# Designs tried in a protein design chat: VH-VL binders against Large ribosomal subunit protein bL21 (rplU). Part 10

Target 1, 133 residues: Large ribosomal subunit protein bL21 (rplU), of Prochlorococcus marinus (a2c733)
Amino acid sequence: MAEKPAAKPKAAAAKAEAKDQSDSYAIVEASGQQFWLQPNRYYDLDRLQAAVDDTVTLENVLLIKDGKNDTTVGQPYVKGASVELKVMDHRRGPKIIVYKMRPKKKTRRKNGHRQELTRVMVQSISIDGKALS
Key: E = the ipSAE of ESMFold2; O = the ipSAE of OpenDDE; V2 = 0.75 times the mean of E and O plus 0.25 times the DockQ between their complexes.

## First folded at step 4 (VH-VL; framework fv_nezutatug)

Design s17 (from n3d with light chain D50A A91Y Y96F; at its last look DockQ between E and O 0.24; V2 from the best seeds 0.00; counts 0 for: pae O 4.5 > 2)
Fold by OpenDDE, look of step 5:
Structure s17 (fold): chain C 133 residues (1-133), chain A 120 residues (1-120), chain B 107 residues (1-107)
Amino acid sequence: as target 1 above (133 residues)
Amino acid sequence: QVQLQESGPGLVKPSQTLSLTCTVSGYSITSGYYWHWIRQHPGKGLEWIGSIYHSGSTDYNPSLKSLVTISADTSKNQFSLKLSSVTAADTAVYYCARSEWELFGYFDYWGQGTTVTVSS
Amino acid sequence: DIQMTQSPSSVSASVGDRVTITCKASQGISSYVAWYQQKPGKAPEPLIYAASSLQSGVPSRFSGSGSGTDFTLTISSLQPEDFATYYCQQYNSFPFTFGQGTKLEIK
């Protein structure tokens, strides 16, 4: 029985490929992962403990690029930097089937996992309370 | 099957408020879809006006933000557009549309559109 | 705002022809591109989402490709019912923006 090819994950929030260097962006750490965030774009993050329509502020900003200005790199975070996110909705990611077999122990386990995600809109990126353009 | 239908006055005087309603049938507007207003000026391309989400949250085109209000009436399964201080530039066919959550911003269902003319 | 530059603005073709329409985004938008067909006096109808995914019910002669900034809609063999105006659209960022359209006319 040919295993139905796992439906290609619908275009997950594509890792920001080569973003136009002219656009402001921040690299943030959230839930142990790094995200490339731009204003007025939406992203799927790991489940946030926030309600829909809440504003969440990320302070673990690793890097900020302010348009044509120089890049600010944090050590490890950029001081005074923050990213404001609006929670749009909560969703579940695609179902991942994890199959584990231990041949010597004749044990087989099949587990399904669906990652809980939160879709957010980047409202603003700021340094010291000043929003980047 | 989901159906969207625009309704409202076909004529609006300058400086007045344009008000349109989109009636949705076959699906609840609160059941995980996003709802949009889009317009098309005669002989021109398409312009996104704004969106409303199942939570009631809204996003607007910055070019129209100060003039646009989108709201929802869940009891009637409708969402509405208000555009204040209209001018001749607001003469257009107005469409309401839907997006799925997974494909937010992709308009998979459209209304037939309603023509609004701004004239004295 | 992200600008979607669509080309050509108009194209004349015959039934059976291969037609290609291009759309260029002013910045990288991954695969968040849709294509629509609009006939006179009608609402736009969706053709393609996610740059290359065919909308249900759309004929297989339609296809989309591209990522980043350059996108294409292809009609492999033009049919009489395909004469219309086509629009690309990005939904990567607010505000959502459309191309200026391509009018496909009978030669």
Scores: ipSAE 0.046, ipTM 0.741, lowest interface PAE 4.5, mean pLDDT 89
Fold by ESMFold2, look of step 5:
Structure s17 (fold): chain C 133 residues (1-133), chain A 120 residues (1-120), chain B 107 residues (1-107)
Amino acid sequence: as target 1 above (133 residues)
Amino acid sequence: QVQLQESGPGLVKPSQTLSLTCTVSGYSITSGYYWHWIRQHPGKGLEWIGSIYHSGSTDYNPSLKSLVTISADTSKNQFSLKLSSVTAADTAVYYCARSEWELFGYFDYWGQGTTVTVSS
Amino acid sequence: DIQMTQSPSSVSASVGDRVTITCKASQGISSYVAWYQQKPGKAPEPLIYAASSLQSGVPSRFSGSGSGTDFTLTISSLQPEDFATYYCQQYNSFPFTFGQGTKLEIK
């Protein structure tokens, strides 16, 4: 009887399934920061020069994940990618107290600051005009 | 104290437009809050209809988008719901509600609700 | 749309009992979950926001926990006024959606 050679162990022979819910998202660069943007979710950005109900398009997209497809990574930006935002409102954020220690004076200065914010709703995430499903 | 009160007809015929008004007292509707309409179907759960922001901007449940309009009348401190082409499926208790800016979509104040029946 | 599934659909309990109600989201929603109490003929009343934060004026016997997709409302010692229907709700993304409710009844 001919002996069957031993097969190499399967790396995924255990019960392993990706039960994690795969959401669509884009990572964009705006105002020197990175944002993870999902469709149909609102986000607060640094104040934009746009009126309420205006559409703002972001094109500096670093990465896109389609929930049913592979991840597309930019080099540095994903070519043809964009994120469409609707401006919901503008507001100053909560008042925060900024302390500055001045080396020459050994004192703390108390300054009030409220960040200027624009709240936006993500309308769509697209590559080459095709929105994520 | 903030109080919300729904008003409008209790009976609407199929294919007509349902119109409801929420009167807000104790606070201005323009003061940076979000205002919502929510309904509760007989034997079914709650459904968010849409929101109007202090800025005047609106967003709607996609399932109702072409049928719904939410608007505000700042002189009366009111916001309103219009739902066109109603059917029996639109029979529900309708609530107006509020969210703070930091907790958009969390409804911290509700009206008492008004029952709307769609029937011939 | 994000579906919110509550369990159980109803529960029968006695004054003094501990009750746990669960809510499962069809997608990750971080901690953007609220809980509401509704008595017959009344509007829903807020109990919990941000999954675990107690609304002002709500008794400390109510608590919430969870993040991601699995969330829990606990009532540590039932009082007569706690017999009602309870709803979970996500406010992570549009459309905002509610669970179908859990009716808490006197055993």
Scores: ipSAE 0.591, ipTM 0.820, lowest interface PAE 1.8, mean pLDDT 84
Fold by ESMFold2-Fast, scan of step 4:
Structure s17 (fold): chain C 133 residues (1-133), chain A 120 residues (1-120), chain B 107 residues (1-107)
Amino acid sequence: as target 1 above (133 residues)
Amino acid sequence: QVQLQESGPGLVKPSQTLSLTCTVSGYSITSGYYWHWIRQHPGKGLEWIGSIYHSGSTDYNPSLKSLVTISADTSKNQFSLKLSSVTAADTAVYYCARSEWELFGYFDYWGQGTTVTVSS
Amino acid sequence: DIQMTQSPSSVSASVGDRVTITCKASQGISSYVAWYQQKPGKAPEPLIYAASSLQSGVPSRFSGSGSGTDFTLTISSLQPEDFATYYCQQYNSFPFTFGQGTKLEIK
């Protein structure tokens, strides 16, 4: 404990760092939900009010894990953190059929609902404008 | 019964733009699928080039992004690849392929492939 | 990019043999792995998606397993038409990447 470790070659240090490195991700809050987002992955979210190819920036970032095992926890949000999403497409999901019954007399009414989804790609996760690895 | 068919010049000169078209039969390209270009270099290595969705959204392999454009022509039920500034390294068999929306990146239908040689 | 490494690069087998091909990802990809079969002069044919789900029309002698970083394709009783090159592919992260291929050839 009183001694500093012997210096090692940069390549060996990089290899050791890679061995212990975890993947980068962010936990963000959007529309009352928490999302676990990784760079270069797509996700289906409840419909966003944005056009295809628009960039949506999420700033309510609860936690960021940098691949170097650095973890930044928000209180409740990480200051200066943001996640940039690119809107890929909008789609309707499966139709959900709801039956409504009237108490006084048997009356069945069918209402159809479709889940509206927006597919996004995580373009970047950053703190103060600097992207994570 | 979906069918994909590649077409375009089999010989392209260095520094020119490679242009290929994929004609889709049995399904509309606006039907909610992703449409892809994949190539196979001599020696059988497979490389994903990029994709387009019916909305016009595109995703490209970062190694090729500055050189690649994928576009769709819904009136002809076709999507196309343009690869600019080609070199001998772009000699390959080029395939078009499809992914379901729920399985983006899994290629469930492929065209037969078209051979492109880059040579003077 | 996620690197996909297949082992072995080639395997010689006889009809009726059980053949196993492995695929390793350079980082965790959950179950987002597909397997394809390619015969000379033909386009790749899909075999398996989501690591273990068999594509419709593919014979039941083909099976896949694995999650995270290590994946396996198994042919339980090799048939003459199975001699081909097999590729694994990840579709967890952009860009999608393929293994280098495993050539299955007659002993």
Scores: ipSAE 0.575, ipTM 0.791, lowest interface PAE 1.9, mean pLDDT 84
ESMFold2 (binder alone), look of step 5: mean pLDDT 92; pTM 0.948
ESMFold2, look of step 8: ipSAE 0.546; ipTM 0.800
ESMFold2 (binder alone), look of step 8: mean pLDDT 92; pTM 0.947
OpenDDE, look of step 8: ipSAE 0.045; ipTM 0.737

Design s18 (from n3d with heavy chain E100P, light chain A91H Y96L)
Fold by ESMFold2-Fast, scan of step 4:
Structure s18 (fold): chain C 133 residues (1-133), chain A 120 residues (1-120), chain B 107 residues (1-107)
Amino acid sequence: as target 1 above (133 residues)
Amino acid sequence: QVQLQESGPGLVKPSQTLSLTCTVSGYSITSGYYWHWIRQHPGKGLEWIGSIYHSGSTDYNPSLKSLVTISADTSKNQFSLKLSSVTAADTAVYYCARSPWELFGYFDYWGQGTTVTVSS
Amino acid sequence: DIQMTQSPSSVSASVGDRVTITCKASQGISSYVAWYQQKPGKAPEPLIYDASSLQSGVPSRFSGSGSGTDFTLTISSLQPEDFATYYCQQHNSFPLTFGQGTKLEIK
């Protein structure tokens, strides 16, 4: 009988965990939505009321993963945590952008209008003044 | 047709400031693109130096950020690179390049490149 | 910084051959990989963006594939003008980084 367990599924799972552990990120809450933000990545967000080169600070941080170090979970927010975004540009959104939102919470929206976007770069993710970077 | 052309001195002495200009033809630098400087060391790979957005915002490679300034002159349709305190390690071919906002960092047009030698 | 590693560093091939060049990222970069061709004494020329999208005007014998960390550039039926150095580049995160290059030489 084909009872022998496959090693590859277990090895693949271990690699997936190791890869996840190597990445730093923050999960932040804004307007009832959650965003997964990584340092040194750019994101296109709905238009922000900020000027080019301004820094926007997000403080409603639900979770911080510090690479291979400990993960800090908020209750509901991590005290002393912040994410700093640099505003790079304001634009009307193209149909295809360099950053795409990955699978999200169940939301069935009907929007026909073109979005106005602000491109930001995640400059730092910090907790109590210490940057993850 | 879009054309980018680098210009500046081909020989720079150690500790001086390297200054290069990229002249853009056939397209306005204020019309929705990002403008970059990239260099290539002799017989080696490519290194991104930094970018200036049509909005005026700049980003620099962290390995070079204390030494690099990129600026734009929209009246001349040019953008420029200044690299301070150069050493022999800064000897390279310097390129200017463009990337669309939808594909930041994808270089769809390049200048022909200008060779810069740092030597006493 | 995201390290881009190309293999092989050099490959020898004949006109009409199918050539495959690979590129590995040190971190997941989704599909944000571009490929460029550089001939001696010339600037790099864009071939592919977003891992598999062909730049306008580039011959259909060039194709790209991959996602996450593993990417491939394929040239079907090599032509004489294809002998060059090929570079991969990630455009996912700052700073932008390039592979070390793969030199395609005449066998």
Scores: ipSAE 0.459, ipTM 0.751, lowest interface PAE 2.4, mean pLDDT 82

Design s2 (from n3d with heavy chain S51Y, light chain D50K Q55Y; at its last look DockQ between E and O 0.22; V2 from the best seeds 0.00; counts 0 for: pae O 8.1 > 2, placed apart)
Fold by OpenDDE, look of step 8:
Structure s2 (fold): chain C 133 residues (1-133), chain A 120 residues (1-120), chain B 107 residues (1-107)
Amino acid sequence: as target 1 above (133 residues)
Amino acid sequence: QVQLQESGPGLVKPSQTLSLTCTVSGYSITSGYYWHWIRQHPGKGLEWIGYIYHSGSTDYNPSLKSLVTISADTSKNQFSLKLSSVTAADTAVYYCARSEWELFGYFDYWGQGTTVTVSS
Amino acid sequence: DIQMTQSPSSVSASVGDRVTITCKASQGISSYVAWYQQKPGKAPEPLIYKASSLYSGVPSRFSGSGSGTDFTLTISSLQPEDFATYYCQQANSFPYTFGQGTKLEIK
C-alpha cells in the first residue's frame, strides 16, 4: 500500500496587501496647467501673487479622489471642491538658455529665462467644506 | 559663513519643559530662510521637529505638535525650541539647522548638536 | 508620513571600493531627496540635494540618482574619510523624514 505523498500545502502567497493608504488627491487647474495634488506635499506652481506663509485657495478642481471612495470628476470643475495651499517660498526655476540664430539675417540672440515659481504645501483638499482624510 | 550653535540644559527632569536656543552667526535669521530643529535619539535615526520662518510662521511634526513651540528672537539672532512634558523618549541630541528658501526642506547648515538627557 | 527605507543597514568595504546605498520611499516623492553623511559625535553634513545635485565642496566620488520611490547614493572609490553613517531624507512632504541610516564600516 504505497503511502500517497502528502500534498505540499500551497504556500498562499500572502499578497502583502500593500495597504494602499488611499492617498486622497485632487487634480487642479492653476495658471493654465493641471496639477496632481496630495495633502502635505510640496509642489512648484507658477508664480502666485501671494506672500510667503499666505494661504491660497484653489477652486478650479477638476477631479477629486477621496481615499477608497469613488473618483469625482468635475464638469468642468467639481462643485464645492477646493484645495488650500500654503505658500512656502518663491523661487526661480533652472536657467534655460534660448539661442536663436538666423543665418541669412546675421542675427544671433541668446536669452536666458528663469521661470518664476512658487513652492506651496497642500494643507487640505475639501468638498463642501469637509476636508478629505 | 553661517554658523549655528545649540545651547541649553543637558539634563531635564521628566514632565518638565525642555528649552533650547540656537544662536545663529554670520547670517540674519530675518533674511528669509527657514530655521529647523531636528533631533536624534541614541542609536536611532533623525527626526524633524519643526521650523520657523522669519515672519514667525511655524510648522511642526504632527507627532510633536501639541508639545512643541518654536520661537525666534530677532534682536539676538536666535531661535528657540520648547518641548513640554518631556519623557525618556525625548532623550536625544538636538540639532538646529537651516534651509535656504530656494531649497526649502534641504538642510545645508547644522549646529554641532546638544545632548539632552531626560532623567529623574 | 512618508517612510524612507535604506538598504543595507550596514556595509563593510575597503578603501577603493565602489559602494552603493539605496533608499526607498513609501510614496512617490519625485526628486525631493537629500543625502547626509554623519561621523560619530558629529552633526550630519549635507552631501546631495534634489536626488542628484552635489553640495559645494562635496567630492565628485559621491553621486546621487533616482526619482519617484527609488534612490541611490554611490561612492565610486571609497576613501578613508568616507567611513560614516549615511542618511537619506525626503523633502517632499511634511513631516520631513529620514532613512534609518546605513553604517559604512571598514572591512
Scores: ipSAE 0.015, ipTM 0.629, lowest interface PAE 8.1, mean pLDDT 88
Fold by ESMFold2-Fast, scan of step 4:
Structure s2 (fold): chain C 133 residues (1-133), chain A 120 residues (1-120), chain B 107 residues (1-107)
Amino acid sequence: as target 1 above (133 residues)
Amino acid sequence: QVQLQESGPGLVKPSQTLSLTCTVSGYSITSGYYWHWIRQHPGKGLEWIGYIYHSGSTDYNPSLKSLVTISADTSKNQFSLKLSSVTAADTAVYYCARSEWELFGYFDYWGQGTTVTVSS
Amino acid sequence: DIQMTQSPSSVSASVGDRVTITCKASQGISSYVAWYQQKPGKAPEPLIYKASSLYSGVPSRFSGSGSGTDFTLTISSLQPEDFATYYCQQANSFPYTFGQGTKLEIK
């Protein structure tokens, strides 16, 4: 095929944006924090009390975007919505060092700790038992 | 520092189970890493099959989920792939590979590969 | 699954040339791309992770760039040992998927 100079920049830009807008995700509330979770991606969360390979179901879903469909916003939670997470691993993260300094005294306090993390894979996001595709 | 070596039969009959083993040397399979199986089809390219973690945690490519089992033998420092009900489409070079915890989807060491032909 | 499409399928080049290989994802994958080099009869060897980070021991003539859907592997000055097939891979979404490969051969 020969290249034609005639292009519809507006249509091309719309296609690129539509492709980005096809992503499905949920915003979930857990322990006072909000998490943006996409199907089939892993995330490292604060330590969960679950065994490796257990499934953890989150039901406090604030918002779901279902690819081609309209976004569903909770009041405050989307009824019938859930996110299934599979626990992959438990691990301590790198040591975090926090310095506490007083400007007048120039005194430094060093606190060190390691974050406890649980790695999860988002297995499914569903509304009323129907999974997002 | 890490070496991986695949072993198993080069020929498998259709409908049988393919069994392959990966022997890891220079590092224990029991900490810090995910262990993977990846295959390469003539004309179809590379396909990720699945992983195992030393705790026994596994997951598999959804296209192969009902056909695949990955297991580990920590006493031998090995992990193994079983693929059931094989067909000619399973003819491929099979690799085992490693990924770091922080780079789960990135494969930093691979075995040499073992060729498997499915034919009667 | 996320489809990874490489371009070109093959390229002929001479030692000293600058070579560019591209990879396009069917949906946004941020910077979660790896590149591998494979020589005939050998396993793939990792070159790049997270789109632009070189693995230890990889020559500095290799570089990667891109984000979102479009990614590039560049070899700034081709050496004889670089004639091989190159693969991109997305590490954003399970299951992980690879491009079809680009064969780099001598002109």
Scores: ipSAE 0.566, ipTM 0.788, lowest interface PAE 1.8, mean pLDDT 84
Fold by ESMFold2, look of step 5:
Formats: structure tokens, C-alpha cells, sequence
Structure s2 (fold): chain C 133 residues (1-133), chain A 120 residues (1-120), chain B 107 residues (1-107)
């Protein structure tokens, strides 16, 4: 049958104008990784060569959404797009155990390594000098 | 054992600057924790004011940003709040608080609070 | 700013009752929620971080749950010392914001 009254597709397809879900974000490329950045949130990145309170600009922006369902996709980067970050602090991350197996002796070596991190606060996301948030 | 204690004048006149100090004992403020100020107006909810990291890095609630300064004195193991141009709306109980690095927005220790009244 | 709306604003309950307090965020905040207990004349005391994790020393009758926009604090068997005001707080984005509070009155 082509008609099924038990299905309610309007509840599953919620296209709403409400502001509760409106937000802006950018997907950026840094150090060979992609980061999903939103304004006014902090993120831990690989250590940056910047002082606390410095502003760092990321320009390798793969995608921007402006919170009004406008999405700009880069080819590969969105022209004129940037994300401004403020450096909050620098820290070493949690200890990670790296095992080395020695085949002849069947002996395991444990090496402790910690990633160096920079915590940043997203100040703004902009395109052509105009901030989206 | 970490203890936080607020100190400062309980009465401030309108348009003047409110100055408060939080004295931290049992732990160094340079240990990598974040140090916050939070206030509570009677009958209204709590309001986050801002934080300082011991290196001097700060961020503030945007609603107060032009009026607020948070600073630290590591030699006295203290951090301070200055709020300029106060009005009656700044009457509140002021708390200092701590958060750890992995739990930045989670306040695990609070001072006892100090009541500040802004009145002519 | 993310608004945190608590419900109910007050509740009256008896010792031994189960009490549930809800907190709704104006936008998605994942699990970045804390809960605090405040007794009259005292500073808030932390109960829960990351929506469901109890701080050390918090009685097991307290629990938290939720993700996204809807969060709950539950007291499974109310004790006389649980008379207090309870606050939720989002830790997702600046400025960090608190709910308006829920006053729990013991009959």
C-alpha cells in the first residue's frame, strides 16, 4: 500500500525557524588535522609557538556555517575566511604509555610520553573580514 | 587542604570601584588551576564574572568586560577583583572559586563569600 | 549567552521521597553541566560535573543524567539535610551561566 496512516513523517522532519539550534562553526585544518570550532569555546591544540594572550589567526578554513543555514565549502579552503584564537595557556597532556616489544627477549619497554598542548579560546569566525559571531 | 577566603569592604558608594581579594591557602595559585570570581544577587541566580590563570591570562563575562579587572599577586598567593563604576545592581555576595585544568568550567572549591552592598 | 532554565522553581517534599529537578539549556551543550547545592548563608557546594559524575563525598542518593539540552538531578530518597536550593550550570561556552535555582522545602 502506498498510504500508511501509522507513519508520522512530520515529527521526523523537524525543519524549525527557532533560535534554539542556531549556531556558527568552522572546520579548519591545522597540523594535518581537522578541528570543528565554535565561537566562545576553548579547544586544546598541538603546542603553538605563541605567548599566552597572543591572538592566532587560522586561515586554512575548509567549511563555514553562519548559523542561518548558510554553508560555505572551500575548494579546498574558503577564500577570505579566518578564525581568531586567543591563547589561554600551555600544558602537557595526559601521559600515554608506548610499548616496545623486543622480539628476541620478549621484553616490553614502557615509554611515557605527553603531548604538548596549547589551550585556545575561539574569539571570532569571519569571512572577508566580517564576523559571523 | 585548599581554602579560599574573600576579603574587602562590605559597603561601597555608587560610581566607585569595588575591590575584593581572595586569599588562597594550602595550595599555590601557580599550580595550574584557574581562579574565578562569581557573584550572587539576593533573589537572583549566580553570575560568573571571570577568571585568571596565574600567568595573568584573563577572560571576563562580556556583560561586565569593560568594568572588570582580575589580577593575581603570586607572592601573597592572592587574586583580586576590581569592578569599576558600581551601581545598586552590583550589590551581591561575591565568591572566589577554583577549577582544575581538565574541568575548566566546573567550580570544585568556593570561598565562604563576602557580602557587598552598594549604597549612598 | 546560553540560558539555563530550571523546573520547578520550588518543590515541597517529605523525607524519603524521590525528587527530580530538571534543567533545560537554550541550545545544545553536550554533557557540559554541573549541579550545586546551596544552603542558606553558605556558599554553593558542588554535587555533579559532566552531567552525571559525582564529586568525592557526595552521597549516592544524588544522581545526574542528560545530554544535549535536557538534564536532571535526582535525589532518590530525600533526607532532612537535603533542604537547600539547587543550581545547574553550563560549562560549554563563555559566559558560563547558571539556572535560576530550585528551592527544595522539606515538609
Amino acid sequence: as target 1 above (133 residues)
Amino acid sequence: QVQLQESGPGLVKPSQTLSLTCTVSGYSITSGYYWHWIRQHPGKGLEWIGYIYHSGSTDYNPSLKSLVTISADTSKNQFSLKLSSVTAADTAVYYCARSEWELFGYFDYWGQGTTVTVSS
Amino acid sequence: DIQMTQSPSSVSASVGDRVTITCKASQGISSYVAWYQQKPGKAPEPLIYKASSLYSGVPSRFSGSGSGTDFTLTISSLQPEDFATYYCQQANSFPYTFGQGTKLEIK
Scores: ipSAE 0.520, ipTM 0.803, lowest interface PAE 2.2, mean pLDDT 84
ESMFold2 (binder alone), look of step 5: mean pLDDT 92; pTM 0.948
OpenDDE, look of step 5: ipSAE 0.011; ipTM 0.626
ESMFold2, look of step 8: ipSAE 0.479; ipTM 0.786
ESMFold2 (binder alone), look of step 8: mean pLDDT 92; pTM 0.946

Design s21 (from n3d with heavy chain L103S, light chain D50K A91F)
Fold by ESMFold2-Fast, scan of step 4:
Structure s21 (fold): chain C 133 residues (1-133), chain A 120 residues (1-120), chain B 107 residues (1-107)
Amino acid sequence: as target 1 above (133 residues)
Amino acid sequence: QVQLQESGPGLVKPSQTLSLTCTVSGYSITSGYYWHWIRQHPGKGLEWIGSIYHSGSTDYNPSLKSLVTISADTSKNQFSLKLSSVTAADTAVYYCARSEWESFGYFDYWGQGTTVTVSS
Amino acid sequence: DIQMTQSPSSVSASVGDRVTITCKASQGISSYVAWYQQKPGKAPEPLIYKASSLQSGVPSRFSGSGSGTDFTLTISSLQPEDFATYYCQQFNSFPYTFGQGTKLEIK
């Protein structure tokens, strides 16, 4: 009589590996920075010039990994690839206190400022109009 | 400190719209938090319904397929849930909850919950 | 959607015991898991966020650990008020999802 396959260390490791590799993501370039973005996840980016609920499309996609573990690398950008972001909100982030040291015999100057941020939700990552699974 | 209180009809007929309101006290609803609706019914556990921020932006659980609308009334410091075309499967305890900007999706304050029964 | 699976579904224990509850995500969620305690007839109460950070006011006997897909909630020395149902929740990806719950019962 057939027995269900036993969970051997090598088989268990291969199964866990396949599971981890099912996550999809894109690496995109914007404003000289690279962003690692997953679908359906929220990210805080430097302030974008878009209204709340607008869709911002990023097309400088450096790399896409799909849910089937296939990776497409750009040269430098993946042709036909795009990432759609929904703008959720704009705000000032946590207050950052910056101390500016003056020449000797001067007191330290303290300036407070906040980052201006836009919260976005990654709605879709697509290549040639087909969304990643 | 923060206090959240649900209100609305305890009985709704099938195919009608369920309307619930969450009254927030101790903090302005526009203070930079996210406000959520979560439900719990027998045998299914907890289900996140959706959220609204002070900007008016909303996010909904895709499983509810455009049946849900969440809105805010800043003059009353309230936010509300409308769930259209209800069925017996929508019978549940409904909670409103809050999350911080930094921990969006972690619910640090909850209302007491209100029981909704969908029955003819 | 990310599935959250808790084990065990129920556990019986005595005051003073150490109890461990495990939660497994169907895909990587980094450290974006929270734990809640729910007593009969009441709303869930937050215990832990970001896998290991205690909510303000929660006793130090509660601790959380884990990253990636496997997470643990530990109660180091059970008190009478700890008998409740415990839920894990991921908040890495939309939509947010909860485990099925673990009922902690008196032995």
Scores: ipSAE 0.392, ipTM 0.748, lowest interface PAE 3.0, mean pLDDT 83

Design s24 (from n3d with heavy chain L103R, light chain D50A)
Fold by ESMFold2-Fast, scan of step 4:
Structure s24 (fold): chain C 133 residues (1-133), chain A 120 residues (1-120), chain B 107 residues (1-107)
Amino acid sequence: as target 1 above (133 residues)
Amino acid sequence: QVQLQESGPGLVKPSQTLSLTCTVSGYSITSGYYWHWIRQHPGKGLEWIGSIYHSGSTDYNPSLKSLVTISADTSKNQFSLKLSSVTAADTAVYYCARSEWERFGYFDYWGQGTTVTVSS
Amino acid sequence: DIQMTQSPSSVSASVGDRVTITCKASQGISSYVAWYQQKPGKAPEPLIYAASSLQSGVPSRFSGSGSGTDFTLTISSLQPEDFATYYCQQANSFPYTFGQGTKLEIK
C-alpha cells in the first residue's frame, strides 16, 4: 500500500470552508454532481436547458447551513428545501486542444473542443418557502 | 487599447430621470466582457449600481431596485444607465467599468467618471 | 449586504516606508477581494484581485494577502506616486460592496 501525495490545494479548500462555517450555504445534487452554493453568488454549471433570465429550481438539497443557526442534514435530501437559480448567460468555455502522440509512429493527432456552460446566480435558498436568515 | 467614456447631463432636477451612456472603444461589448455602473458619493465610498451581461441580462443593487435600468446598444458599442425619481442623494461621480467572464466581480477597466449633481 | 471595514481611515507615511492597510468583511468571503487605488480627480485603478493576485502592470511592491474575513494590502517600499486613497471590495456576493477607503498621506 502506497500513500498518495498530499493534496495541498484540497487541504487549503477544506481550511477555507472551516473559516466560512458562520455563513449560509446549501449543498445540492444535480446531474450526478454535488454543488456548494451560497446565496447571491454566481456559478458556472454544465449547459442547462433553460433560457436566459429563466429560473431553475433545484430540490435535491443534501444540506443547508443557515448562517450561525443549526445545520440541517438531509436523509438523503432535506424535505421542503429548494435553491432558486437565475440563468445569466450561456457560454463556451476555454478551447481545449489535446495532442496524442504515438512514440513508434511519431504522429501527432490534434483534437479540440469547447465546454458548454451556463452561468447562474443563486437567488434564494429556502426551506418550506422561507428564505435563509 | 480599451477606453470607456461616460456622457450625460451634469445637472438633473429632483424627481426626474438621470440618463448616462458609456461608450466603449477597443473592445466589443459582446466579446464576453461584463459591463457595470458604479458611483461615488461626495465624502462617501463607492457603490455598485448594476451590471449588464453579454446575453443582455441585468442585475441591480437591491437598494436601487425598481429605480434602475441598464441597457445595451451593441450596434454603437454602448451601454446606458437610467435612474428614475432622483433625489439629492443621487449626487455622485458615475463610472462605467468592465469585468472579465472569469473575474465577473473584479473591475479591471474604468471610465474617467462623470459628475452628476441633483438640485432644484 | 456584506460590510467591508478598512483600517486605518488614514495613514501618514514617508517614502521608503512599509505600509499596511487592513480590510475586514462582516462574513466569510473566501479570497474574493479586490484592491483599488484612487488618485484625486481620477477613477479607481485595480491593484489586486482574488486577494493576492497582482493586476497586470502593477508594481511588485504591492501585495495582498488574507482569506475568510481578514485581508491586508501591503506596499513594501512606498514611492511618491503611491500617495492616494485605497479601497477594498468584496466580489463574493451581490451586491458587491466596497470599504470606506484609506487615505495615504505624506508625513
Scores: ipSAE 0.537, ipTM 0.790, lowest interface PAE 2.1, mean pLDDT 84

